# Ledger of designs, part 21: VH-VL binders against ABC transporter G family member 3 (ABCG3)

Target 1, 243 residues: ABC transporter G family member 3 (ABCG3), of Arabidopsis thaliana (Mouse-ear cress) (q9zuu9r114to356)
Amino acid sequence: IAWKDLTVTMKGKRKYSDKVVKSSNGYAFPGTMTVIMGPAKSGKSTLLRALAGRLPPSAKMYGEVFVNGSKSHMPYGSYGFVERETQLIGSLTVREFLYYSALLQLPGFLFQKRSVVEDAIQAMSLSDYANKLIGGHCYMKGLRSGERRRVSIARELVMRPHILFIDEPLYHLDSVSALLMMVTLKKLASMGCTLVFTIYQSSTEVFGLFDRICLLSNGNTLFFGETLACLQHFSNAGFPCPI
Below, E stands for the ipSAE of ESMFold2; O stands for the ipSAE of OpenDDE; V2 stands for 0.75 times the mean of E and O plus 0.25 times the DockQ between their complexes.

## First folded at step 18 (VH-VL; framework fv_tiragolumab)

Design f1 (from m1 with heavy chain N52S; at its last read DockQ between E and O 0.80; V2 from the best seeds 0.76)
Fold by ESMFold2, fold request of step 22:
Structure f1 (fold): chain C 243 residues (1-243), chain A 127 residues (1-127), chain B 113 residues (1-113)
Amino acid sequence: as target 1 above (243 residues)
Amino acid sequence: EVQLQQSGPGLVKPSQTLSLTCAISGDSVSSNSAAWNWIRQSPSRGLEWLGSTYYRSDWYNDYAVSVKGRITINPDTSKNQFSLQLNSVTPEDTAVFYCARESYTDFWSDTYSFDYWGQGTLVTVSS
Amino acid sequence: DIVMTQSPDSLAVSLGERATINCKSSQSVLYSSNNKNYLAWYQQKPGQPPNLLIYWASTRESGVPDRFSGSGSGTDFTLTISSLQAEDVAVYYCQQYYSDPFTFGPGTKVEIK
């Protein structure tokens, strides 16, 4: 995926200072993990949605998004998009939720659907939770936010998207859960899934896991490049690294 | 090389239970990469998938709606085989029965066929 | 259930001539997300199980002669034998594997004229 001169504004607002995303450029290589980083209201969620073709009707996009060199919006269902909060069915186990999702959404053989679900459970580090209820019904026991977040990602993963967009995968996670999430996502990318996600802040340990960084502030792309190049860029300019 | 060898009686009386066995060589009935299916073929219904058994973290069965409630497919890991039982048969259940393997290679690959078949067993339900 | 139909029920073709078999599904078997048609063609000779010829509507299975080809999309599909050989005398089935239950066409018997 690549984007060129990507600008997003609210309809009826055409001044440069009114734009939510201002002439952003970047790319993500297949099978890599590309992060869009920035503070609240930097435009990172808007950029993510623009790349996925999921902008609301109240927003207008200018510029181009290329998928494998082609100027095309991605069809719904050919990619995965994980919202910051996803509705899960608490009366189901993790395995049941994922399997029912696969049955309802996918064509093909039942054994393949079962196998894809089991592979997604393994890939998202959910093996120990697979037979547990999601929502804590009955005995008031349920999954913690880290596991629930991984289930929401696994639900999109069973659709076997080539590109997976994730809005704030670390949102409200403690430091241990956040690190587990990032190492899990790094492994997932190495399996051949292209990941693009947003983060507003990162620890030094998590920062080292990113392949590429798109740094936003006030809609402006301050940096785009590899993690090492990001460190060198800000060191040469006399600014502290973003974390 | 994977081979499937069927066995069982070729004649069953109405209201009795049809029972067939498929022996597997070159693979394991408990393989995480395979599912074990029964398919029948009759003049009135043509080719019809009946159901499967497979192991993926746990043992699972999938059965066709047309025979659900009458069908049981069981693995036997000690003999490396799987069986078909069809209860309360009628002459309309007369068919050639096949066992067949279905494989799963990896997360990104699609399954498109049954890759190995048994030789077929004609089971007649009469008298 | 997706109902599969085939035409003709049987056909006789001179040795070395072209045979064409049609298959229709009651619903589309094209999955737009991957742009694949979940349609297979099988050959069955007496006393033998079905043998896979074509999958994804047009992809030939390994070891299948070049004279077999598949075409079509959505609901309408065709199997073509470009130069009929004596060993091609069989019944040919189309099969959808898009949704459960997977279903087969009623078959087309191909004979030498």
Scores: ipSAE 0.690, ipTM 0.871, lowest interface PAE 1.2, mean pLDDT 83
Fold by OpenDDE, look of step 18:
Formats: C-alpha cells, sequence, structure tokens
Structure f1 (fold): chain C 243 residues (1-243), chain A 127 residues (1-127), chain B 113 residues (1-113)
C-alpha cells in the first residue's frame, strides 16, 4: 500500500475547513509493520482510516492511495480494520466468538472454518485463552485488556486479510502486554500479513520492532521512513527521536 | 505418500447397520491439516458426501442432513483409522462407499477438497 | 444446497482432439475476499475412486498432465483436455466446496470417438 499527498478534511458547520491530515506520503511493504505515530489529535487515526477507505461521511480525502500499484479501493475482506474500541461478546469463549465470526463470513465446510479459527487463535497468542470466557463489565471474571485486544484482532484475522489496519493496538496496555502484542504482530507480519497501525508512544524496545514509521504532529508528517533512519534523522538535527 | 485402505462387509441386510473402516497411512487421523470423510456413490444419487471426522484442538464430526441420525463416524487414533456406521439401512443405501481426505494446507491456502481416496467398497443392502 | 450441473452428459472425442466439459453451480462459488473459486474437478475411471485433477477451479493437482486445464469463475466452469489421450477415457465430475454440504455434478462421460 502507498499513499501520495494524502489530505483529509473534516466538514465543519458550513464547509470542509479543518485539515486533519496534511499532504501525507508513505508506503507499507508486504509482510512489514508500518506504524503511524503521533500524539493525541495528531491525525494518526484519520490517516489510518483514510488508508483503509473507512473515513466517515463527514470527511473528505484528497490525494491518492495505491494498493499493489492500483488506485482501486480494497475490496471487502481483502483487508482488516480493528477499531480502537471494539465490542466483544462477553458471554462467549474466545473460540466460540471467533467461530461465530467464521460461520458468518467464511466459505467452506466447518472443518475449514474451525481450522481458520484455531490458526487465528494461535497467531494471536490466544491458545491459553481459547476456552475462556471473554467477559466484560457484566462479568466478574474475564479477559484482561491485552487479551481482549488480541481477540479483536483475531476476529479480523479470521478473514485472512493481506493487510491489517489496527487503530491503537497498545491502547490501555501495560508495558509487558504491549511488548507481547508487538511481538505477536511482528510474527504475523513475518507470515506475510501487512500491518499498518497507530500508536501514541512506544518503548525503545517496541520501537525497534517497527519496519517503518510515519510520525505525525498536528496533521503534518514530520518523518516517514525506516525506523532506524528516524533515529538518525532527529539525531542529526540535534533532537531526540520523539518516541 | 498418503494411502487409504478400506475394509468391511459388502452385504448388509435391511434395518441392520452398515460398518466400514478406513485405515490411514502416511498421515494421522488426528492431523490438524486434514479431515477424514465418507462419500458414497450410486447411480441414483451420484456422488454424495456423508460426513467427516477431524481433530482441531478437539474432535469434531460433521454429518450430511440426509443421513443425520443414522450415521456415526469415529476416529481410532490407536489404529490410525476411522470408521463409518450407518444404522437402519435400506436398499436405497446401496452404493459404493469411499473414504477420502480433505486437506487444509495452512491459514492462507485454505482447503482444496478431497485429494486422497480409498479404493471404495460396494455395499449392497439386500435381504 | 448448491446444485451442480454438467454438460454434456457424454462426450465422444477423437484422439488428439480437444474435449470440453462444462459445469454450473446454482450459486456462486467465488469468494470475493480471496478471489478464489471453490471448485474442483475429478476424474474417475471404472472401478476406481475419483481422482482430483483441478482445485480452485484452475490449479492442477500434482502429477496431473498439462493437457488438463480448468477455467471459469462464479457459476460457470470448464474442464478442458487439450489433446485427448486413450487413458483419459473416464467420467469427470465437478465439485463445489464453497458451502456445506459438498456437492458433486452428475458427471460427464468422456469416450473416444
Amino acid sequence: as target 1 above (243 residues)
Amino acid sequence: EVQLQQSGPGLVKPSQTLSLTCAISGDSVSSNSAAWNWIRQSPSRGLEWLGSTYYRSDWYNDYAVSVKGRITINPDTSKNQFSLQLNSVTPEDTAVFYCARESYTDFWSDTYSFDYWGQGTLVTVSS
Amino acid sequence: DIVMTQSPDSLAVSLGERATINCKSSQSVLYSSNNKNYLAWYQQKPGQPPNLLIYWASTRESGVPDRFSGSGSGTDFTLTISSLQAEDVAVYYCQQYYSDPFTFGPGTKVEIK
């Protein structure tokens, strides 16, 4: 996936006047992890949605998004999108939840669907939680935030997308859970899935797992390139990398 | 190389139980990459899928609606085989029965139908 | 259930000539997400089980001669034998595995003219 001179404006009371993303350029190679990093309201989620073709009707996009060199939009099912906050069915186990998703969305016999579910569980490091109730506010016992997030990702993964967009996979995760998430996603990328996701900030260790970084601030792209080049870029300018 | 070898009687009386066994070599009945199926073939009904047994973190059985309630497919891990039991047979159940493997390669490739078959067993339901 | 049909019922072709078999599904067996057709072709010789020839509508199974090819998408599919050989005399079946239960076509008998 690649994007060129991407600008996103939000419709105000009268017209599209608020530029949330300003002339962003970048790309993500197959089987790699590209992170869109920036502070709150930097436009990172908007950029992610723009790339995924999931902007709200109140938004207008300028520029171009290319998928495999084509300007065509990604068809349904070819990509996954995981929202920052997703609703899970607390009364179901992880396996059941994913299985229902498979039943609704996948072709083939039950063996195929069950196989995909198990692979998704494994891919998201949820094997130990497969038979556990997801839980929620109505349940005293349930999955922790990290596991819940991975379940949300697993749900999209059941569709076997070639590209997966994840909005803030580290949202409300502690350092350990965050690292586990990134390691899990890194492995997923190594299997050929292209990952594009947003984060607010990361540890040095997590940062090192990214292949490329798009650094946003107030809608502006401060940097785009390889992760290591980012450190050098800011170092050369006499500044620490804003991670 | 995967091989399926069928065994069982070729003659069953009406209302009795048809029993067949399929021995697997070159693969495991508990393989995560395979489902083990029974299919029958007759001039009147053509090729008809009957059911499957497979292991994916647990044992599962799927049966065709047409034989549901009469059919049981059981794996035997100790002998690396699976069996077919069809109860209350009628002459309409007369057919050549095949065991077959359904392959699931990986997460990205999905299944591609029945790649290996048993030699077939003609089962005649007659008094 | 997805109903599979084939045409013709029987086909006589001279050695070395092209044989074409058609298969239709009552519903599309194309999965939009991966753009794959969940359609297989089998060859069955007398006294033998069906032998898988083609899967995903156009992918040849290992060991299948190049003269066999599958084409089509959605609901209409074709098996082509570019140059019929004596050993190709058999009944050919299409099969969908898009939706349970798996269903087969009635078969097309291919003979030498």
Scores: ipSAE 0.859, ipTM 0.938, lowest interface PAE 0.5, mean pLDDT 93
ESMFold2, look of step 18: ipSAE 0.607; ipTM 0.822
ESMFold2 (binder alone), look of step 18: mean pLDDT 92; pTM 0.939
ESMFold2, look of step 19: ipSAE 0.611; ipTM 0.826
ESMFold2 (binder alone), look of step 19: mean pLDDT 92; pTM 0.937
OpenDDE, look of step 19: ipSAE 0.851; ipTM 0.932
ESMFold2, look of step 20: ipSAE 0.580; ipTM 0.804
ESMFold2 (binder alone), look of step 20: mean pLDDT 92; pTM 0.940
OpenDDE, look of step 20: ipSAE 0.852; ipTM 0.933
ESMFold2, look of step 21: ipSAE 0.512; ipTM 0.765
ESMFold2 (binder alone), look of step 21: mean pLDDT 92; pTM 0.935
OpenDDE, look of step 21: ipSAE 0.845; ipTM 0.929
ESMFold2, fold request of step 22: ipSAE 0.635, 0.656; ipTM 0.840, 0.852
ESMFold2 (binder alone), fold request of step 22: mean pLDDT 92, 92, 92; pTM 0.937, 0.938, 0.938
OpenDDE, fold request of step 22: ipSAE 0.843, 0.840, 0.842; ipTM 0.926, 0.926, 0.925
ESMFold2, last read: ipSAE 0.631, 0.637, 0.620; ipTM 0.839, 0.840, 0.832
ESMFold2 (binder alone), last read: mean pLDDT 92, 92, 92; pTM 0.938, 0.938, 0.937
OpenDDE, last read: ipSAE 0.842, 0.841, 0.845; ipTM 0.926, 0.925, 0.929

Design f2 (from m1 with heavy chain N52S, light chain S99K; at its last look DockQ between E and O 0.83; V2 from the best seeds 0.00; counts 0 for: pae E 2.3 > 2)
Fold by ESMFold2, look of step 18:
Structure f2 (fold): chain C 243 residues (1-243), chain A 127 residues (1-127), chain B 113 residues (1-113)
Amino acid sequence: as target 1 above (243 residues)
Amino acid sequence: EVQLQQSGPGLVKPSQTLSLTCAISGDSVSSNSAAWNWIRQSPSRGLEWLGSTYYRSDWYNDYAVSVKGRITINPDTSKNQFSLQLNSVTPEDTAVFYCARESYTDFWSDTYSFDYWGQGTLVTVSS
Amino acid sequence: DIVMTQSPDSLAVSLGERATINCKSSQSVLYSSNNKNYLAWYQQKPGQPPNLLIYWASTRESGVPDRFSGSGSGTDFTLTISSLQAEDVAVYYCQQYYKDPFTFGPGTKVEIK
């Protein structure tokens, strides 16, 4: 995926003509992790949605988004998009939830569908939780937030997307769970999935796991490039990386 | 080289149970990369998939609706084979029965249809 | 059920000539998300089980000669034998594996003229 001169404006009562994303350029290579970083209101979620073709009706996009050199909108199911908040079915086990999702959405042999589900469970480090109830309703106890987040990503992974967009994979996770999530996502990328996701803040350990960084502030792209080049860029300017 | 070798009687009386076995060499019946199928072929119905057995973290069976309730497919890991039991047979069940392998390579790779077949067993249902 | 049809029922072709077999499904077997057609072709020689030739509509199975090719998309598919050999005398079947039940076509018999 690549984007060129991408500008997004919002039509709203409070901020009627704001440019939320201002002339952004970037790309993500197959099988890599590309991270959109920035503070609140930097435009990172808007950029993510623009790349995925998921902008709300109140937004207008200008510029170009290319997928494998084509301007075509990505077909439904060719990409995955994981929202910040996910609805799961608490009365099902993890395995049941994923398998029923596969049955409803995929063609092909039943053996294929079962195999994809089992591989997604392993890829998201869910093997120990596969036969546990998801829970999450007032009465039913269930999975913790980190595990639930991994289930929500696994559901999208079952669709076998070429590109997976994730809005804030670390949202409401403690530091240990956040590190585990990033290690898990790094492994997923190395298995051939292209990942593009947003992060508000990262630790030094998590930062080192990224392949490429798009750093945003107030809609402007401050930096785009490889992780090492990001460190060199701000080191050459005589101050630490502003992450 | 994967080979499937079928065995079982070729003549079954109506209302009795048809029983066939497929022995596997060059692969395992419990392989995470394969499902083990039964398919029959008759002049009136042509080729017809009957069902499968496979292992992915647990054993699963899938059966065609047309024979569900009469069919059982069981793996035997100690002998590396799988069986077909078809109950309450009628002359309409007369067919050549084949066992076949269905493969799965990897999460991101293509999957194949039936790539290895048994030699076939003609089963005649006649009084 | 997805109904599979084939034409012609029987085909006689001279050695070295092109043979063309058509297959049609009652609904599309193309999955737009991966742009793949869930269709396979099998060859069955007399007294033998079916043998997989082509999957994904156009991908040859390992060990299948170059003279066999598959084409088509959606509901209409073609198996072509570019230069018929004596060993190609068989019945050819298409199969969809898009949706349960996974149905086969009625077959096309290919003979030497």
Scores: ipSAE 0.510, ipTM 0.759, lowest interface PAE 2.3, mean pLDDT 81
Fold by OpenDDE, look of step 18:
Structure f2 (fold): chain C 243 residues (1-243), chain A 127 residues (1-127), chain B 113 residues (1-113)
Amino acid sequence: as target 1 above (243 residues)
Amino acid sequence: EVQLQQSGPGLVKPSQTLSLTCAISGDSVSSNSAAWNWIRQSPSRGLEWLGSTYYRSDWYNDYAVSVKGRITINPDTSKNQFSLQLNSVTPEDTAVFYCARESYTDFWSDTYSFDYWGQGTLVTVSS
Amino acid sequence: DIVMTQSPDSLAVSLGERATINCKSSQSVLYSSNNKNYLAWYQQKPGQPPNLLIYWASTRESGVPDRFSGSGSGTDFTLTISSLQAEDVAVYYCQQYYKDPFTFGPGTKVEIK
C-alpha cells in the first residue's frame, strides 16, 4: 500500500475547512509493520482510516491511495480494520466468538472454518485463552485488556486479510502486554500480513520492532521512513527522536 | 506418501448396518491439516459426500443431511484409521464407497478439496 | 445446496486434439476476499477412485500433466485437455467446496474418436 499527498479535511457546519491530515506520503511493504505515531489529535487515526477507506461521511480525502500499484479501493475482505474500541460478546468463549465470525464470513466446510479459527487463535497468542469466556462489565471475571485486544484482532484475522489496519493496538496496555502485542504482530507480519497501525507512544524495545515509521504532528508528517533512519534523522537535526 | 486402504464387507442386508474402515498411512487421523471423509458413488446419485471426521483442538464430525441420523464416522487413533457406519440401509444405499482426505494446508492457503482417496468398496444392499 | 452441472455428457475426441469440458455451479463459488474459486476437477478411470487434477479452478495438482488446464470464474468453469492422450480416457467431474455440502457434477465421459 502507498499513499501520495494524502489530505483529509473534516466538514464543519457547512465547509470542509479543517485539515486533519496534511499532504501525507508513505508506503507499506508486504509483510512489514508500518506504524503511524503521534500525539493525541495528531491525525494518526484519521490517516489510518483514510488508508483503509473508512473515513466518516463528514470527511473528505484528497490525494491518492495505491494498493499493489493501482488506484483501487480495497475490496471487502481484502483488508481488516480493528477499531480502538471494539465490542466483544462477553458471554462467548474466545473460540466460540471467532467461530461465529468464521461461520458468517468464510466459505468452505466447517473443518476449514474451524481450522482458520484455530490458526487465528494461535497467531494472536490466544491458545491459553481459547476456552475462556471473553467477559465484560457484566461478568465478574473475563479477559484482560491485552487479551481482549488480541481477540479483536483475531476476529479480523479470521478473514485472512492481506493488510490489517489496527487503531491503537497498545491502547490501555501495560508495558508487558504491549511488548507481547508487538511481538505477536511482528510474527504475523513475518507470515506475510501487512500491518499498519497507530501508536501514541512506544518503548525502545517496541520501537525496534517497527519496519517503518510515520510521525505525525498536528496533521503534518514530520518523518517517514525506516525505523533506524528515524533516529538518525532527528539526531542530525540536533533533536532526540520523539519516541 | 499418503495412502488410504479400505476394508469391509461388500454385502449388507436391508435394515442392517453398513460398516467400512479406512486405514491411513503417511498421515495421521488426528492431523490438524486434514479431514477424513466418506463419499459414495452410484449411477442414480452420482458422487455424494456423506461426512467427515477430523481433529482440530477437539474431535468433530460433519454429516450430510441425506444420511444424518443413520451415519456415524469414528476415528481410531490407536490404529490410525477411521470408520463408517450407516444404519438401516436400503437398496438405495447401494454404491461404491470411498474414503478421502480433505487437506487444509495452512492459514493462507486454505483447503483444496480431496487429494487422496481410498480404492473404493462396492457395497450392495440385498436380501 | 450448490448444484453442479456439466456439459457435454460425453465427448469423443481424436488423439492429439483438444478436449473441452464445461462445468457450471448454481451459485458463485468465488470468494471475493481471496479471489479464489473453490472448484476442483477430478479424473476417474474405470475401477478407480477419482483423482484430483485441478483445484482453485486453475491450479494443477502435483504430478498432473501440463496438457490439463482449468479456467473460469464465478459460476462457469472449463477443463481443457490440450492434446488428448490414450490414457486420458476417463470420466471427469467438477466439484465445489465453497459451501457445505460438497457437491459434484454429474461427470463427462471422454472417449477417443
Scores: ipSAE 0.845, ipTM 0.928, lowest interface PAE 0.5, mean pLDDT 93
ESMFold2 (binder alone), look of step 18: mean pLDDT 92; pTM 0.939

Design f3 (from r1 with light chain S99K; at its last look DockQ between E and O 0.34; V2 from the best seeds 0.00; counts 0 for: pae E 2.1 > 2)
Fold by OpenDDE, look of step 18:
Structure f3 (fold): chain C 243 residues (1-243), chain A 127 residues (1-127), chain B 113 residues (1-113)
Amino acid sequence: as target 1 above (243 residues)
Amino acid sequence: EVQLQQSGPGLVKPSQTLSLTCAISGDSVSSNSAAWNWIRQSPSRGLEWLGSTYYRSDWYNDYAVSVKGRITINPDTSKNQFSLQLNSVTPEDTAVFYCARESYPDFWSGTYSFDYWGQGTLVTVSS
Amino acid sequence: DIVMTQSPDSLAVSLGERATINCKSSQSVLYSSNNKNYLAWYQQKPGQPPNLLIYWASTRESGVPDRFSGSGSGTDFTLTISSLQAEDVAVYYCQQYYKDPFTFGPGTKVEIK
């Protein structure tokens, strides 16, 4: 996926500028992890949605998004999108929840659907939780936030997307859970899935797992490129890398 | 290389139970990358899928509606084989029966149908 | 159930000539998300089980000669033998694995003219 001179305006945000994303350029190679990083209201979620073709009707997008070199809208099902906050069915086990998703969305016989579900469970490191009730929002009544987030990702993964967009996968996760999430996603990328996700901030350890970084501030792209090049870029300019 | 070897009687009387066994070599009956199926072939009904058994964190069986209630497919992990039992047979059940592997190589590839077959067993239902 | 049909019922082709077999499904077996057709072709010789030739409508199974090719999408599919050989005399079946139960076509008998 690649984007060129991507600008997004929001009609409802009559603040300083209606432009939420300003002339952003970038790309993500297959099987890699590209992170859109920036502070709150930097436009990172908007950029992610723009790339996924999931902007709200109140938004206008300018520029071009390319998939495999072609200017096309990604067809439904070819990509996955995980919202920052997703609703899960607390009364179901992880396996049941994913299985229902597979039954509704996937072709093939039951063996194929069950296989996809089990692979998704494994891919998202949810094997130990496969038979556990998802539960409610309360920590004591169900899965923890990290597991819930992984379940949300697994739901999208059942569709076998080539590209997976994830809005803030580390949201409200502790350092350990965050690292586990990133390691899990890194493995998923190594399997050939292209990952594009947003992050507010990360540890140095997590940062090192990214292949490329798009750094946003107030809608402007401060940097795009390889993760290591980001450190050099800011170092050469006499500034610490804003990670 | 995967090989399937069938065994069982070729003659069954009406109302009795048809029993066949398929021995697996080169793969495991409990493989997460395969489902083990029975298919029959007759001039009147053509090729007809009957059912499958497979292991994915648990053992599952899927049966065709046409034989549901009469069919049982059982895996035997100790012998690395799976069997077919069809109860209350009639002359209409006369066919060549095949065991076959349904392959699931990986998450991205998915299943691509039946890649290995047994040699087939003609089962005739006659008094 | 998805009903599979084939045409013709039988085909006589001279050695070295092209053989074309058609298969139709009563419903589309194309999955839009991955653009794959859940269709397979089998070759069955007398006294032998079906042998997988093509899967995903156009992908040849390992060991299958290049003269065999599959094409089509959605509900209409074609198996082509570019140059018929003596060993190609058999009955050919299409099969869908898009929806349970798995269903097969009635078969097309290919003979040498």
Scores: ipSAE 0.844, ipTM 0.926, lowest interface PAE 0.5, mean pLDDT 93
Fold by ESMFold2, look of step 18:
Structure f3 (fold): chain C 243 residues (1-243), chain A 127 residues (1-127), chain B 113 residues (1-113)
Amino acid sequence: as target 1 above (243 residues)
Amino acid sequence: EVQLQQSGPGLVKPSQTLSLTCAISGDSVSSNSAAWNWIRQSPSRGLEWLGSTYYRSDWYNDYAVSVKGRITINPDTSKNQFSLQLNSVTPEDTAVFYCARESYPDFWSGTYSFDYWGQGTLVTVSS
Amino acid sequence: DIVMTQSPDSLAVSLGERATINCKSSQSVLYSSNNKNYLAWYQQKPGQPPNLLIYWASTRESGVPDRFSGSGSGTDFTLTISSLQAEDVAVYYCQQYYKDPFTFGPGTKVEIK
C-alpha cells in the first residue's frame, strides 16, 4: 500500500472545511508493521481510515492511494479494520465467538473454519484464554482489556486479511500488556500479514519493534521512514527522541 | 507420500452395522493439517460425502445430514487409523466406500479438496 | 444445497484432440474476499478411486500433466484436455467445496473415438 499527496477534509457543519490530514505521503511494505504515530487530534485515525477506504460520509479525500502499485478501491473483506472499541459477546468463550464468526463469514469445509480459528487464537497469544468466557456487563468477570483487544484483532484475522488496519491497539493497556500486544503484532507481521496501525505514544521498548513510522502533528507528516532512520534523524537534528 | 489403506468386510446383512477401517501412512490421524473423511459412491447416488474426524485442540466430527444418527467416525491415534460405523444398513447403502484426506497446509492457503484417497471397499448389503 | 451439473454426459474424442467438459453450479462458488473459486476436478479411471486434478478451479495438483487445465468463474467452469492421451479415458467429476453440503457433479465420461 502507498499514498501520495493524501489530504482529508472533514466538513464542519456551518463552518469552513477543516483539513485533518495535509498532503501526507507514505507506504507500507508487505509483512511489516507501519505505525502512524502522534498526539490527539494529529489526524492519525483519519489517515488510517482514509487508507482503508473507511472514511465517514462527512469526509472527503484528495490524493491517491495505491495497492500493489495500482490505484484501487480495496474490495470489502480483502482487508481487516479493528476499531478502537469493538463489541464482543460476553456469554461466549473466545473459541466460540471466533468459531461462530468463521461459520457466518467463511466458505469451505468445517475443518477449514475450525483450523482458521485455532490458528488465529495461537497468532494472538490467546491459547490460555480460548475456553474462558469473554464476559461483560452480563457477567461479573471476564477478560481483561489486553485480552479483549487481542480477541477483537483475532476476529478480523478469521477472514485472512492481507492488510490489517488497527486503530490504537494499545488503548487503555498498561505497560506490560502493551508490550505483549506489540510483540504479538510483530509475530503476526512476520507470518505475512501487513499491519498499519495508529499509536498515541510508546515506550522505548515498544518503539524498537516498529518497522516504519509515520509521525503526525496537526495533520502534517513530520517524518516518514524506517525506525532507525527516525532515531538518526532526530538525533542528528539535536532533538530528543519523539517517545 | 501419504497413503490410505482400507480394510473391513465387503458383505453386510440388512439392519446390521457396516464397519470399515482406514490406516494412514505418511501422515498422522491427529495432524493439525488434515481432516479424515469417508465418501461413498453408488451408481444411483454418485459420489456422496459422509463425514469426517479431525483434531484441532480437541477431536471433532462432522456428519452429512443424510446419515446423521446412523454414522460414527472414530480416530485411533495408537494405530494411526480412523473408522466408519454405519448402523441399520439397508440395500440402498450398497456402495464403494472410500476414505480420503482433506488438507489444511497453512492459515493463508486454506483447505484443499480431497487429495489422497483409499483404494475403496465395495460393501454389499444383502441377505 | 448447491446443485452441480455437467455436460456432456459422455464425450468421444480422437487421440490427440481437445476434450472440453463443462460444469455449472446452481449458485456462485466464488468468494470475493480472496477471489478464489471453490471448485475442484477429479479423474476416476475404471476400478480406481477418484484422483484430484485441479482445485480452486484452475490450479493443477502436483504431478498432473500440463494438458489438463481448468477455467471459469462464479457458476460456469470448464475442464480442458488439450491433447487427449489413451490413459485419459476416465470419468471426470467437478465438486464444489464452497458451502456445506459439499456436492459433486454427476460425471462426464471421456472415451477415445
Scores: ipSAE 0.597, ipTM 0.815, lowest interface PAE 1.6, mean pLDDT 82
ESMFold2 (binder alone), look of step 18: mean pLDDT 92; pTM 0.941
ESMFold2, look of step 19: ipSAE 0.482; ipTM 0.738
ESMFold2 (binder alone), look of step 19: mean pLDDT 92; pTM 0.939
OpenDDE, look of step 19: ipSAE 0.835; ipTM 0.919
ESMFold2, look of step 21: ipSAE 0.509; ipTM 0.767
ESMFold2 (binder alone), look of step 21: mean pLDDT 92; pTM 0.939
OpenDDE, look of step 21: ipSAE 0.472; ipTM 0.794

